VH-VL binders against Vacuolar protein-sorting-associated protein 25 (vps25). Designs and how they scored, part 12

Target 1, 194 residues: Vacuolar protein-sorting-associated protein 25 (vps25), of Dictyostelium discoideum (Social amoeba) (q55gd9)
Amino acid sequence: MSNQVFQFPPYYHKEPFFTIQPILNTRKKQFQMWQDLILQYCRYYKIYELDINESIKSNSVLFNNEKINRKLSREALKSIIDDIIENGFAEWVDKEKEKEKEKDKDNNNNNRVLIMWRKPDEWASLIYKWVADCGLLNTVLTVWEIQNGDDSKKQEFHQLNTTILMKSLKVLEKQSKCQTFSQDENVGVKFFSI

## First folded at step 19 (VH-VL)

Design b4 (from b1 with heavy chain H35S)
Fold by ESMFold2, fold request of step 20:
Structure b4 (fold): chain C 194 residues (1-194), chain A 120 residues (1-120), chain B 107 residues (1-107)
Amino acid sequence: as target 1 above (194 residues)
Amino acid sequence: EVQLVESGGGLVQPGGSLRLSCAASGFTVSDNYVSWVRQAPGKGLEWLGVIYRTGSTDYGNEFTSRFTISRDNAKNSLYLQMNSLRAEDTAVYYCAREGYPYNWEAFDIWGQGTMVTVSS
Amino acid sequence: EIVLTQSPATLSLSPGERATLSCRASQSVRSYIHWYQQKPGQAPRLLIKDASNRATGIPARFSGSGSGTDFTLTISSLEPEDFAVYYCQQYNNFPYTFGGGTKVEIK
């Protein structure tokens, strides 16, 4: 097997890509290009979450091009992530109702981002097809078996991020295609025909 | 006026070398991204490579060993050094500027080209 | 390397007619396609950027559309100056690649 690394697109090598552009139409293209780069990079390395503070602190190559001495500022990265969220390809992980309840919370708690380079609906379809193809409809599986079991080793969802997997199962639950059962040792799921 | 002017084309024997020049005016070449693109007679366009603001370069896969792009900032010019020339290298050679950032990755300024003929 | 296939190779039309030119990519290039016009003996000029946006100074009769792998350049009513060769170019990946061109000629 050859050792491969992610090949960056042409615009990653050019300084203006790393500075939020003042002209609106130029900035809209810039944000589209950043969205595509972030999604492709995360897909390539099977990254499902980004830690913004750690990415900046560690000078992650995704956001810091040392060869041209350019990196995204924290403000620029947050703006780009907000746009990706608005387009439905990401969401804040550390934002929830309970976290925002007291005075000691920070309005800028957003740091960890779920990156959905394949959406939960698409993952749901892949999982359901696999369950049907393996003759497992109307039986109970554990979430661990779907995610990590030997029978799923060749599936695209093998080792899928647990948060995305649970979102994908919720999509199927809304379609009446499965039901989950919460247990402290295991999460079980039963998939239904029709 | 913003323009690019190529020079240095001519007749060269197979296996020979040739250095093309591209003089820029109306803009600073070291603040921009400029490529070489060629076109064989009656054929389409082929990207050869680009020089970045840092002076580093990237090339089309076939050209990484035979062609070298360089820049002289004092003369506001870039060059294409071509070695081990073959008949297939017969073409008009253009330099072309990317219209960054307004025209992301588009070549918005082209020279008129210089003809290179490789013939025994 | 991404291959761009343009069709037809030659399009023979009369002034005033509508021209429709196709560019198909070997894999998705999203919207990262530019179109160029080249008249005989001249350098190419930028015509359409990012699949659908006219470059500065390009007449409204030129329009582009498409995404993914299939792209179209349309000239709504041909003028004598529009008889030229048209090229698509992708920038989704290095190396930049161009299509083989569509020659629009007088019938």
Scores: ipSAE 0.798, ipTM 0.920, lowest interface PAE 0.9, mean pLDDT 90
Fold by ESMFold2, look of step 19:
Structure b4 (fold): chain C 194 residues (1-194), chain A 120 residues (1-120), chain B 107 residues (1-107)
Amino acid sequence: as target 1 above (194 residues)
Amino acid sequence: EVQLVESGGGLVQPGGSLRLSCAASGFTVSDNYVSWVRQAPGKGLEWLGVIYRTGSTDYGNEFTSRFTISRDNAKNSLYLQMNSLRAEDTAVYYCAREGYPYNWEAFDIWGQGTMVTVSS
Amino acid sequence: EIVLTQSPATLSLSPGERATLSCRASQSVRSYIHWYQQKPGQAPRLLIKDASNRATGIPARFSGSGSGTDFTLTISSLEPEDFAVYYCQQYNNFPYTFGGGTKVEIK
């Protein structure tokens, strides 16, 4: 019962947390605290993507503490997200990398960020262990079965974001632990013994 | 020049009540985050609760129903109201300020403490 | 509630010796640990912040390390004024909790 809503950490309730601090050592700790909060919040609610503009416009409780009348500025949030990306826990979802969109009209682009509160190689290890433990090596599974099937209901990767799941399978492919292929309308995957 | 001074400790019977005071000097209490922390004789430290700049409070789990933290900004002071006291509440009671923002979540200013003895 | 277990409970050493104090958390507290020193009849004093950073005015012989669940406070060469009780405190979650303390006493 006590876990119906996310429990914010102590520093969320204090005004200086919401203003980028000018002293470097203080700011480095502040950014670590924001990274940890963002990853914990997203893990709790199974959030795999954030839209920076919508988070600010909607006054998301993650970045807006109404009780103390403080919210993270868009520039502060972007700086924190850039740091999370540099640390390997997030990435921009725009894979096209068309530089013309960076100079596009102010309102045309989302700032969507993939939040990897568990990294693809860690997901990959969990999936491979499950496949091996269940005797499913050398059989074909669909991506849907891994993500939504009855046999995966108890696994942390049940209902995993499809983009992250595909990244995780690619990690295993590069390790020669599986191969993906087309199967009817879906992606199939065969896992190998090693 | 920055200082916290606790007062109001003493002997009280089980089931009784006591109000502790914490007077601040050299800084404004309403611009800071100040907590009460206690230490039973020969034991470790136990956080009781905090008062925020807004005047709102948070408490340790077992203290929510019996203890109330309040603040008087005109006197630059905060208070701990303790009710339904038990022998286990015998301790030195400190007020402590957090060193925001340079010392995130650390208590860098402490008072000298005031002793509360709960005995029949 | 996060439990911090400090060991040993008592560490008996001579001046000039190295002291190594342990703090173990019941779950990860990342680097969200502070250390305090308390001498008899006094309030605690902030010693190490965020697992490894000395507070202002703390001598270089004090150092801290660790992350996750295992943390260490080291005093490289004990001075007479270092014989005291040392507490760790976590701020990863409310409520703040403290360890039970390690008393460093003269052998």
Scores: ipSAE 0.786, ipTM 0.916, lowest interface PAE 0.9, mean pLDDT 90
Fold by OpenDDE, look of step 19:
Structure b4 (fold): chain C 194 residues (1-194), chain A 120 residues (1-120), chain B 107 residues (1-107)
Amino acid sequence: as target 1 above (194 residues)
Amino acid sequence: EVQLVESGGGLVQPGGSLRLSCAASGFTVSDNYVSWVRQAPGKGLEWLGVIYRTGSTDYGNEFTSRFTISRDNAKNSLYLQMNSLRAEDTAVYYCAREGYPYNWEAFDIWGQGTMVTVSS
Amino acid sequence: EIVLTQSPATLSLSPGERATLSCRASQSVRSYIHWYQQKPGQAPRLLIKDASNRATGIPARFSGSGSGTDFTLTISSLEPEDFAVYYCQQYNNFPYTFGGGTKVEIK
């Protein structure tokens, strides 16, 4: 992970950015800016999941700017997240999957969101291209090898969230570019040449 | 009417100092984000820095050591203190307001500019 | 810093003609780019905001398009008062940067 500090955009330092704008067009732009920032931030730190409640409670620097004494409310953040979801760059994390993660179930509301700074089809394209470039077509790779293998270390999808990766592979399957199968405790993937 | 008016420009020798003023009317400087932008004769626009609502400032990297932006809330005015002036600092200097929140990060109001000439 | 390259440097046209101005960014600025018009002896005037939105009071003959790295300002039919220099400006990153400008002059 680059020890470099994330550089926030200029509008992050502006108080109105943290206040939900009442004018529709202004708010739309604001929400786009928040989307861009959130995706950029998550991409930079390779954050694939956000907890809304935790983000607010912990005063995440993404949503709390102490220098200008501005922070998003939970409601505001949720509204922004909903917009990001609508735009296809996020999904709510299924509660059932949260049960597998010993993380504190906050109250009745799903507070965890999967963040996708790239859509599954984009990830799919990157992965397929990599496989092709490496001459690995018509071979079998494991999901783990794609995520954690040495050969993928320089790829953006290195350490990609499993849920996102699986979604991406499904896209490729629909394109007849790969086939997934169960392999022991892992998932195997055979990529096909077109 | 919303307006910015620059003043303080003139002829200065290399190594000299000059303080420009920007007087605002129709809006409160301390409630806005106001930048300085300059334009050398026959050249393009160059952003120098901004002062925030909090009074903090950001500058272009090349200007941090020589230029200082400040404001006087009572006078509803902005200032640009320029030190160690060089010939290349010869330009028209504008103050410009960022049109938050309606015009995100856009300079919607400009002064008429004040000319600074650095020459021996 | 993000470098904005405008082309052409000079555009010579007649009134009534269509003008197409380009602004290219050295890296993606998304839609965070504005256009300004500057007439001789005057301060710049905000023309287009966020790549494609006309500022208040700007005639419909002005339009902007583009995203990422390539942006275009179009004047559908030049009026005499449109002969000026046009600048693009990005706010995706500090420092704010301007293009070198395109001069639209009368042929």
Scores: ipSAE 0.864, ipTM 0.948, lowest interface PAE 0.5, mean pLDDT 94
Fold by OpenDDE, fold request of step 20:
Structure b4 (fold): chain C 194 residues (1-194), chain A 120 residues (1-120), chain B 107 residues (1-107)
Amino acid sequence: as target 1 above (194 residues)
Amino acid sequence: EVQLVESGGGLVQPGGSLRLSCAASGFTVSDNYVSWVRQAPGKGLEWLGVIYRTGSTDYGNEFTSRFTISRDNAKNSLYLQMNSLRAEDTAVYYCAREGYPYNWEAFDIWGQGTMVTVSS
Amino acid sequence: EIVLTQSPATLSLSPGERATLSCRASQSVRSYIHWYQQKPGQAPRLLIKDASNRATGIPARFSGSGSGTDFTLTISSLEPEDFAVYYCQQYNNFPYTFGGGTKVEIK
């Protein structure tokens, strides 16, 4: 995670931003602003999953501005997240998939959301372009190599969440640009030139 | 009627100081976000800084050392203290309210401005 | 800081003509851009909010469009009172910044 200090936008420093606005148009804009902020923040720190309860409990700086003594309620945050999901930039994390991740066993899965500051198709495009640019078309890469390889270190998708990456690869598969297959304990990906 | 009225402008010598005032009516300054914006003659607009509901302030990078925004809640007024004035500080100075949240981050109310001339 | 570049600097048109003003940001400001109108000797007035929303009391002939880095203010049919300087302003990042302005003048 980047030790750099995130620069919050101007509206983050204003109290009404943290109160769900009653006027529809104002609220719509507010929710857009929250979406933008959340996505920007997550992008900056490479956060792919948020836990609503944990965020509230830990007084996450994203949702709690101590300088102005404002914070989002859980309900407000959930409402905002729902809107983000509706807009296609987030998904609820499925309970079944979390069982495999030892570290998050105690968190209510209904509170965990996958954050996608880029949609899977956008990630797919970036990945494919990278593969092409690297001359790796018609070769096999592992998901791990895409995520953690030295060659991808400068790419935005470096250390991309596995769920998002797999979704992105599925997009490419639908486009006949790659094929995924199981390779031992890893997933292999063969990229095709079109 | 919602209104902002600037005052305190005038002629000042280089290196001098000047304090501008902005009096609000029809709304409470301490419940709003009010900025100072200036405009040099024949030039564009330049944001100087803002005072928040808490009384804290943010400034444009170039102004932090010389300019100070403050507020008097009892007078429902804000101020711009300008020190070490330069010729390039010659401008009309506006106070402007952000129409927050209805007009997110938009300056919906402006004063008429007060002219500051820095000259020898 | 985010630099907003407005073009053209001056637009000479006749009443009844369509005016198209451009504002380009040095980086994405999403839709967090406002437009102001300023007449000589007057303070600016809010014209368009968030790239495309007319402020209260603004005539329908004014419209805004754009997102990211490129924004446009359009006056469908210029009225005599529309000859003024127009500024764009971003609030995506501190500090707030304004464009250099476009002067719409009578031909």
Scores: ipSAE 0.873, ipTM 0.955, lowest interface PAE 0.5, mean pLDDT 94

Design b4 (from b1 with heavy chain H35S)
Fold by ESMFold2, last read:
Structure b4 (fold): chain C 194 residues (1-194), chain A 120 residues (1-120), chain B 107 residues (1-107)
Amino acid sequence: as target 1 above (194 residues)
Amino acid sequence: EVQLVESGGGLVQPGGSLRLSCAASGFTVSDNYVSWVRQAPGKGLEWLGVIYRTGSTDYGNEFTSRFTISRDNAKNSLYLQMNSLRAEDTAVYYCAREGYPYNWEAFDIWGQGTMVTVSS
Amino acid sequence: EIVLTQSPATLSLSPGERATLSCRASQSVRSYIHWYQQKPGQAPRLLIKDASNRATGIPARFSGSGSGTDFTLTISSLEPEDFAVYYCQQYNNFPYTFGGGTKVEIK
């Protein structure tokens, strides 16, 4: 009767899923299955960042199935995350610092990862539609009001990760659908009709 | 060579019980994932449940109370215990191996099936 | 649980014709669909795995496509041995479910 809400897929319950497969075509499908699981899990719990070291250390149920005594190795998890990044659904936090560590080849320097289970352009569309539907075009909103304001409480982007929100606003800015600017210590945004 | 053979089917009265057997050859059942799947006459396929390498099981929602899957590693066999049988349980019963890892979640080896008829 | 709806229920065609079989899921199953062929008096045989990949030994005339909720099995030019019932199966969620089947029969 625990408060377990996320339902794991069938392949989570089987030992070979937790061991990187040697045959390339089998491994490609395995990585797709891990990508889908990670994105679904993070979407379900509204997780926008993963800490790889902490996930392994804490035996996170996402990567550790105690019932079958199997867990992803740190190396396997990093390989899977690298693939997700190459597919455009994740990225390392603080990429500038990661460039400096390439020379040292330290696996721990790639530790925190942003998980984009919905991409910024999709978030952008949701935000713009809400602004238009609420009659807020040509008015100024703060980033905080979009994330946390009472008017956004029912929207999927309520409490959206700030990094992802800013990426989403930059998508709209490129489309001439908004303009961001500093407002004291806040970021303000004005949305335009197209 | 690689083969699954079901047995134990037959005529059973409503409310009765029956145990089906599935003997494997050419592979070790305890290193694999084997399911029971049934097919009522003229109908489609229905997954009943799976036994894992650990010996634990998962079932389709309607089958958890009346059906039990078990395994005997020494005989390289698995079983389906069916209780409180009803006319709707009349079907051909297959055991089927999941083709891990090459055929993720697919049933790549099937037995020929054994017929269970539930009738007065 | 995920319901798979196959259409048509019966497809009456002649050898050499193209067969197009549909499988629709009640919710997204991504690419997590397998197809099986079942000939009279036989157990099912794995035909297409993961929506689009032929299983070992399956002739090139069989192909699969689709993702999400809508999937298609195509037999480009029917041969006499292809007259059978075809089932789709999803593995996105437990319980595994199968479609009701499409019977491909001689016209």
Scores: ipSAE 0.788, ipTM 0.917, lowest interface PAE 0.9, mean pLDDT 90
Fold by OpenDDE, last read:
Structure b4 (fold): chain C 194 residues (1-194), chain A 120 residues (1-120), chain B 107 residues (1-107)
Amino acid sequence: as target 1 above (194 residues)
Amino acid sequence: EVQLVESGGGLVQPGGSLRLSCAASGFTVSDNYVSWVRQAPGKGLEWLGVIYRTGSTDYGNEFTSRFTISRDNAKNSLYLQMNSLRAEDTAVYYCAREGYPYNWEAFDIWGQGTMVTVSS
Amino acid sequence: EIVLTQSPATLSLSPGERATLSCRASQSVRSYIHWYQQKPGQAPRLLIKDASNRATGIPARFSGSGSGTDFTLTISSLEPEDFAVYYCQQYNNFPYTFGGGTKVEIK
């Protein structure tokens, strides 16, 4: 992991950024700024899921700036996340998947979100281009190979979240650019030349 | 009326030091983010640094070792201490307020500037 | 640091003409760019905030557009008082940086 520390933007260092602004236009811009920051941060560290409660409890650096003694409240963070979802850059993680993680049986409220700094169609395009560039069209790849293969190490979608990857592949399927199928405990993908 | 007024500019020899002052009126410096920006004759604008509400500062990379921004809350003023001055430091020096958060990181209030000339 | 390149360096036009000024960033700055107007012997004045929003008191003939790396300031019909130098400035990253400026001069 390159010892490079994420560089926070200038507005992260200013107190009002952490207080939901009452003026509509100012708040709109504020929420855009938070969206940008969250997506940038997640992209930098390859974070695909956020837990709101955990982020607050752990005093995540993303939402808590100790230097200026400011942090987002849970309600504020949730409001920001809702806006990000509305803009298509996040979605709530289904509660059924949360049942496997016993610990956070807290309240019925959506707490975990899938973060997508790129939309599925954008990921789809990147993946397809890579497949084409590698001369792998009309061949079969596994989802694992796309995520973890040596050939994809230099690609932005390397180690891409499975949910996001599957969404992206569905986009390609709709475009008749690939077909997914079950292969043992994995998913196979055949990419087509158009 | 909201206003910034710079002072302290003048002629200084290379290697010399100079302290500029910026007096604010109509708003409290300690409740705002105020920057220094300079402009060499016939050239563009260059951001030097900012002082935050907490009194902490950030600088452009080129200025961290030679320039220091400070403030006096009682006087509602900020300062730019410049050391080891060079000919290339010749410029008009402005203090500028960020319109945060309404204008976010936009400089909405500027002083008229003070001229600093570094020459032998 | 993020480098902002403004073009053209000088724009010679007559009153009533349309002025189009460009600001290009070396990397994406999203919409975190402001435009300033500076008249001779004066301090800069905030003109456009966040790529496309006119500052308070700025006439409607001024408009801004763009996102990412390419930004444009447009003056729909130049008035005599509009002949000045215009600067773009980004705040996406430290340090804050300005473009080299575009001088709009009378033809």
Scores: ipSAE 0.874, ipTM 0.955, lowest interface PAE 0.5, mean pLDDT 94
Fold by ESMFold2, last read:
Structure b4 (fold): chain C 194 residues (1-194), chain A 120 residues (1-120), chain B 107 residues (1-107)
Amino acid sequence: as target 1 above (194 residues)
Amino acid sequence: EVQLVESGGGLVQPGGSLRLSCAASGFTVSDNYVSWVRQAPGKGLEWLGVIYRTGSTDYGNEFTSRFTISRDNAKNSLYLQMNSLRAEDTAVYYCAREGYPYNWEAFDIWGQGTMVTVSS
Amino acid sequence: EIVLTQSPATLSLSPGERATLSCRASQSVRSYIHWYQQKPGQAPRLLIKDASNRATGIPARFSGSGSGTDFTLTISSLEPEDFAVYYCQQYNNFPYTFGGGTKVEIK
């Protein structure tokens, strides 16, 4: 192995980690360990969404350790994801994305998960500080410019997932720190000192 | 009763080799995760490596070239082969079992250790 | 490698006193810290798992706390058998690493 790839934690190499444990205190720690692994892995590769069906179909190395012949079952993975959602680090996307695409309006079996290894309010603070530090308060920026523009190239939110970015701007709107606008094919945002 | 018993320690010259043994009773080594850990006189604990259920191993950075962990399932034992020994390898050597799954990653069973002295 | 720094190196106390031992990690290890006790001529014994949970058979006078980089082992009222060396161990990353130890000795 090398420093170029994600280094899995010690417990990834051990078979009981992949089987939901029957004793409650053991299972609570197991789920904490899976949450931390999933968040670390997604942070390392800048992954903002997981597709459960595709992860299982592709035998994603995150959930499938071939060397020990162990993988999370679909049920185990869903249970772990539900726990991460309850802890506030993930949320289902399918109900939001299905509405946009209108391909499947009625789906009880959640599949796509937004992974918030940094929460929207934390991203909001980083964006607002950058705007303030650069003297851009009371000016209009496009959402694309914040996310992909040359002026944000050195910022941690450069190339941030659009869903998370919009959630972060909603946090700022609730605080009266910005307002978003529709501009033709773009979304604009004006940041306030208030 | 769950036990680990180390043996094979002794006096060895620098550059020499030594094989330590760890006999397990009360549990099956191949169903568990067992490590070697050493402690130089007056010093702290240093993890050397682990053998997995599959028989594969992982080592601390400095030990990958000189030390080898192996297992004999028929004897329910594991071994530490130490080569190119140096004075700084003088230590008590323990084998230790991880307490999976109740004690995630904790060493809950230790042997009494065997002393290795490397004297020039 | 994650370095664990224990302080103080030596803690000289009398029976009945409260002992407070510190373990600091060079980076966050979350709650992935175990504590061990080692008496002279003996193998280490697991005391506290996952920063705060007593291992089976460990008396209530032992407790642990902390998360991230700073961890504390507390012995609320020292008994004669508690004079030993205490080590923290992290399992956040390979290689497993141990702190340098804190010796709790009779004053």
Scores: ipSAE 0.798, ipTM 0.922, lowest interface PAE 0.9, mean pLDDT 90
Fold by OpenDDE, fold request of step 20:
Structure b4 (fold): chain C 194 residues (1-194), chain A 120 residues (1-120), chain B 107 residues (1-107)
Amino acid sequence: as target 1 above (194 residues)
Amino acid sequence: EVQLVESGGGLVQPGGSLRLSCAASGFTVSDNYVSWVRQAPGKGLEWLGVIYRTGSTDYGNEFTSRFTISRDNAKNSLYLQMNSLRAEDTAVYYCAREGYPYNWEAFDIWGQGTMVTVSS
Amino acid sequence: EIVLTQSPATLSLSPGERATLSCRASQSVRSYIHWYQQKPGQAPRLLIKDASNRATGIPARFSGSGSGTDFTLTISSLEPEDFAVYYCQQYNNFPYTFGGGTKVEIK
C-alpha cells in the first residue's frame, strides 16, 4: 500500500460539512459529498466494511476531524449511510453473520455496512474484461485466484471482498458469461466466451 | 449588504513587500472561508490561498513561502502579506468568499480587486 | 494539481446564437465544478454551481452539464451582455484551480 497519506477533499476541512444541513437542497449536496468522500476513502484503503459504532468509538479520521473539532454523530452517520445504501453503493451486513460475535447481541440495530465504491455490475465487467484480456476464457478459475492471485495484483478487484465478488459473479452468471460451482474448499468459476 | 473591498495595491519594486487588505461587510470573516485570487493582466484566475474559520490557512504550492494570509476579527478584515515580489506577481488581487454551505466551495462574493504592479 | 483546460480560447458569435464552452479536467472532479462570468473591468461572477445549477439571479439561457472530466457551459441564445470571459473552477482537490478561460466575443 503506498505510504502516501489519503488526501482529504477541501470540504472535509470545513465545519458545516459535519453538521446535517437543515435546507433540503444543501443537505442533498452534503450527503452526496459524504458519499463521495466515504467511497473515495474506502477505495483508497480498500475498506469494504464499516462499523458505525466502531467508527464513532474509535474516532475514525473519516468522520472526526480534530483540527476543526468536528465529528459526525452516530445518528448523522447512520443517515448518511442510509442514503448511500439507497444510492446502491452500500448494503447492511446481515445480522446472522454478526451473531457469531457474542458481545453485541443486544443491539438489534445493524451497525455494519458493506461499502461498494463500484457496483457489482461494474466489478463484473472489470473481472470479465481481465479474464478475456488474459486469454482465460473457457477456463476455470477459483475465487481465491481472482482475489489473491499474482495475475490479478495490478487489478482494482485484487483483494476484493468475497461478498462483493460473489455478487459480481452472479451478475455475470445472469449474463451467461460465467458459471460458479463448488470446488473443494473454494468456489470455482468457469468463464465463457460470448 | 454583503460586500468585500480590497485595498493596498500599488507600485512596488522587485524584491519588495506589500500588504493587501480586504474589508468585509454584511458577514463575519471569522465565520466564513475567504480566499485570495489574483489575475494577471489579460490572463486567467489563480487561487492563492484560503483562511479557515479557525484561522488556519492553506496556500497554492507556489505561494506558501512568500505569501501569508491573516485576518483581524475586530476589524472584520482579511490580509495578504506578499514578500519577495516578482514581476510575474503583477496582477489584480481579489478577495472572495466561499458561499459555504449554501454555495458549496463556490466564490459567491468578490471584491472589486486591487491592482499590484511589480516593476523596476 | 488538477489542470482545467477550456476550449475554445476564443468564441466569436453573434447575438442570438448558441454558445457552447468546454472545460476538461486532467482527472475526475466529479461534479465539483463551478463556472464564473467575468466582464471587462469587473470581478468574476458566480454563474453555475456544481456543474449544472444556476446561481441566484442567473438567467435561464445559461446551463451547465457534465461530470467526471468533461463539462459544458451553454448559452442558448446570446444576449449582448453575455459577451465576456467564462472560467471553470474545481474544488475536488487542493489547490483550487481555474481553467484558462473562454472569451466569448461579438462577431
Scores: ipSAE 0.873, ipTM 0.954, lowest interface PAE 0.5, mean pLDDT 94

